# VH-VL binders against q960a1r229to459, part 49

Target 1, 231 residues: q960a1r229to459
Amino acid sequence: LKGDRIELLLPKNIDQFKKFKKDRTVISSGLITRFVSTRNPKEFSQKWISTKYVKEFNEITVNKDSVVVGAALNIQKMADTLTSSLSINIGKEIDSFIQKFSSPQIANFATWTGAIISGAKSSLSVSDLLILFNVLDAKLTLLNNSGELTQVAIEEFAEKKLFATHTIVNAIFSRSLTGFLFCLKLGETSEQDSTNFNFAALVGNQVSRIFVGLGGQPKRLTSLEVHIDAL
Short names: E, the ipSAE of ESMFold2; O, the ipSAE of OpenDDE; V2, 0.75 times the mean of E and O plus 0.25 times the DockQ between their complexes.

## First folded at step 27 (VH-VL; framework fv_ramucirumab)

Design z6 (at its last look DockQ between E and O 0.02; V2 from the best seeds 0.00; counts 0 for: pae E 14.5 > 2, placed apart)
Fold by ESMFold2, look of step 27:
Structure z6 (fold): chain C 231 residues (1-231), chain A 120 residues (1-120), chain B 107 residues (1-107)
Amino acid sequence: as target 1 above (231 residues)
Amino acid sequence: EVQLVQSGGGLVKPGGSLRLSCAASGFTFSSYAMNWVRQAPGKGLEWVSYIWSSSSYKYYADSVKGRFTISRDNAKNSLYLQMNSLRAEDTAVYYCARSYLDYYYAMDVWGQGTMVTVSS
Amino acid sequence: DIQMTQSPSSVSASIGDRVTITCQASQSISSWLAWYQQKPGKAPKLLIYAASSLQSGVPSRFSGSGSGTYFTLTISSLQAEDFAVYFCQQSYKTPWTFGGGTKVDIK
């Protein structure tokens, strides 16, 4: 005998989430709406668990040397947090980049984790948030299927496809980054465009970080970094 | 000067309890995760416990889980380890140490160590 | 638990020698590996973090390399003050674990 219903849990804190996560597909609030509108409900037989109401996944912590952004926050809230928490040269560019490449309506609806996971999965699309996270050397706190927490750099998350076996708890950005952030996109991400790439560089830091998005994962331009750092 | 100053060690009988303290100065304590690491006489290092900067997450080695409790008071810049149901195998020098994400949570500042001896 | 296997257990070397200590993880830990120096009666001192990044104030004769499961600490020209025990440690997955240590004796 088979069933045709979806079981969805809405835990309120991380202890409940860890207890009930086993054997469930993690979703965000935006993903629930999108999946229902895309699929016939009769086809769903999966057990789901939401991050939307988990207190710890909605937290923002601004420390002296780091800022921590919970996994359930929307893109706009994350952007506002980073803009106000990082150096003025970096924060202003983040604000400008998000405003230019994401509509306010979408930024207030979509979670940053949904956008990061979508970018990390794709071999063809160019992700604006993924290149931003790479250039800022973002770290992720992950929860594995056995309930253990681990930390990884954003590059490893995408390279090792950890989205398949782990749940993002938060992102951590260093407030010790210095210098100037430059972000560029050719083509519009919000419309169908056959040419789409982006570029992000943090220059004037102790070690420059320079990335290009040509489809799939951002590529780090280490030779260019060495050249720039030698000037 | 960045410093961790420890206190609270001593001699106890098996089954007894002790509370270790670690006082931080010279840095923003609330920005750092904190660890306890122990070293039995003549032996290597064993990680005991970790606490997140906000106290939201605490982690324990299996050998101490259920007996030891890590805690912190960010307003007092202090880290604690409550040790209950002590056993002879818990005899060690206990170190507190800070860790931070930019250092991949490596422990860059350590306390001076506090000896705990569990003996009849 | 991730087992950290460190070798050799001890080394006797002369001042000026190159000393290499290895550390092997039972599973990939990417670059989440630190090296510590400990002198008798003292707390450990961080030398290397993130597998290859030199901690501030540590002499440049110390270097680290490796990723994944195999890591090395190299002292390019051993000095008298380098007599100590050296430990590797992973911070990839709890419980965080240390290698068994390598005692470096100066002849």
Scores: ipSAE 0.000, ipTM 0.477, lowest interface PAE 14.5, mean pLDDT 81
Fold by OpenDDE, look of step 27:
Structure z6 (fold): chain C 231 residues (1-231), chain A 120 residues (1-120), chain B 107 residues (1-107)
Amino acid sequence: as target 1 above (231 residues)
Amino acid sequence: EVQLVQSGGGLVKPGGSLRLSCAASGFTFSSYAMNWVRQAPGKGLEWVSYIWSSSSYKYYADSVKGRFTISRDNAKNSLYLQMNSLRAEDTAVYYCARSYLDYYYAMDVWGQGTMVTVSS
Amino acid sequence: DIQMTQSPSSVSASIGDRVTITCQASQSISSWLAWYQQKPGKAPKLLIYAASSLQSGVPSRFSGSGSGTYFTLTISSLQAEDFAVYFCQQSYKTPWTFGGGTKVDIK
């Protein structure tokens, strides 16, 4: 730790992750050069970080049924992977949405993990990645302080505020999703906490998934899902 | 003193409705998730419903889904359970209980319980 | 849903005995497990949270262990006030589910 900047050290695999967790404080990267750090036992603040080691844990696995993205991947790489691995009507929208997310420089520099954590902490801003992960029903692999790995839905991650007690290892996306993805964002894209509204809907799947962000965590619109599925 | 005080309940006919209330005191209510748990006479504990501290997420047991509604008013330090279309199998003592992240959402404070009897 | 299988359903024991209750989850729940004690006509009381953390005010003779799918509650030396029903509960994934309970009776 150097002043307000923290150098991130990320293992390259799960086994290393477990080992590092025992000997060092392992933290997820932040959005851009910022990460959420603890100032008190129950609250986090955003601090500047070094990203020297962020790119070292960038494993991507694409199999028949799922896409697995490592926690150290930048936002653009994560998006590119999903765009190329999911159905065209979903992937294209992901690509389009991320292009509107931030500048290419920011997207290439900031990790998706950092964005998720920052979004989960914020009660004011609306995280585009959180809403995207929710609409895609993403799963997270988490490492807790005891060295145990668990898999949770992104909704559980947010609800349980697991960013306070767990480290994100990777995210898992289903390749079986069908239908059409629609994403909407309102607000500035060049600054942190500039998004004040976003919307995501996956329709034409077995079950529609619809989320809205008005501040804080995304809200699922179940009634609208039922209505859409009845059309 | 940290406590949860329940009210409501009673006897109702099948198909009827009841509303349970749970008043919190002695702690920051908005910082905790809240639960309803019920126990049929002589039976074990059954989780009924859960609401996040900010009311953003609500969950229900399948047995009550579509019939029960959990809600909270953080300004009034109150938790509610609206029970509609009650059935005989809903007969139980209902408990409100708080859960907190620090306890892995274990329920560390319970209300005194309220008896709900559904009978023709 | 995650099923919690608790055993035994009942146990008879004497004062001073070591009592062990087990809870098995149908899938891994990491450490998201709590143990409760319930006496007749009373609300449950939290004993253990996060599988092994002792709740404040609970006697040290109570202990919890386990992770993943197998968990244990142990009373090292049973006292008169410990005769009650005990429940395990997972909070890993909704719906929350309880074990069937274990009644600890006097022998």
Scores: ipSAE 0.005, ipTM 0.545, lowest interface PAE 10.8, mean pLDDT 83
ESMFold2 (binder alone), look of step 27: mean pLDDT 93; pTM 0.946

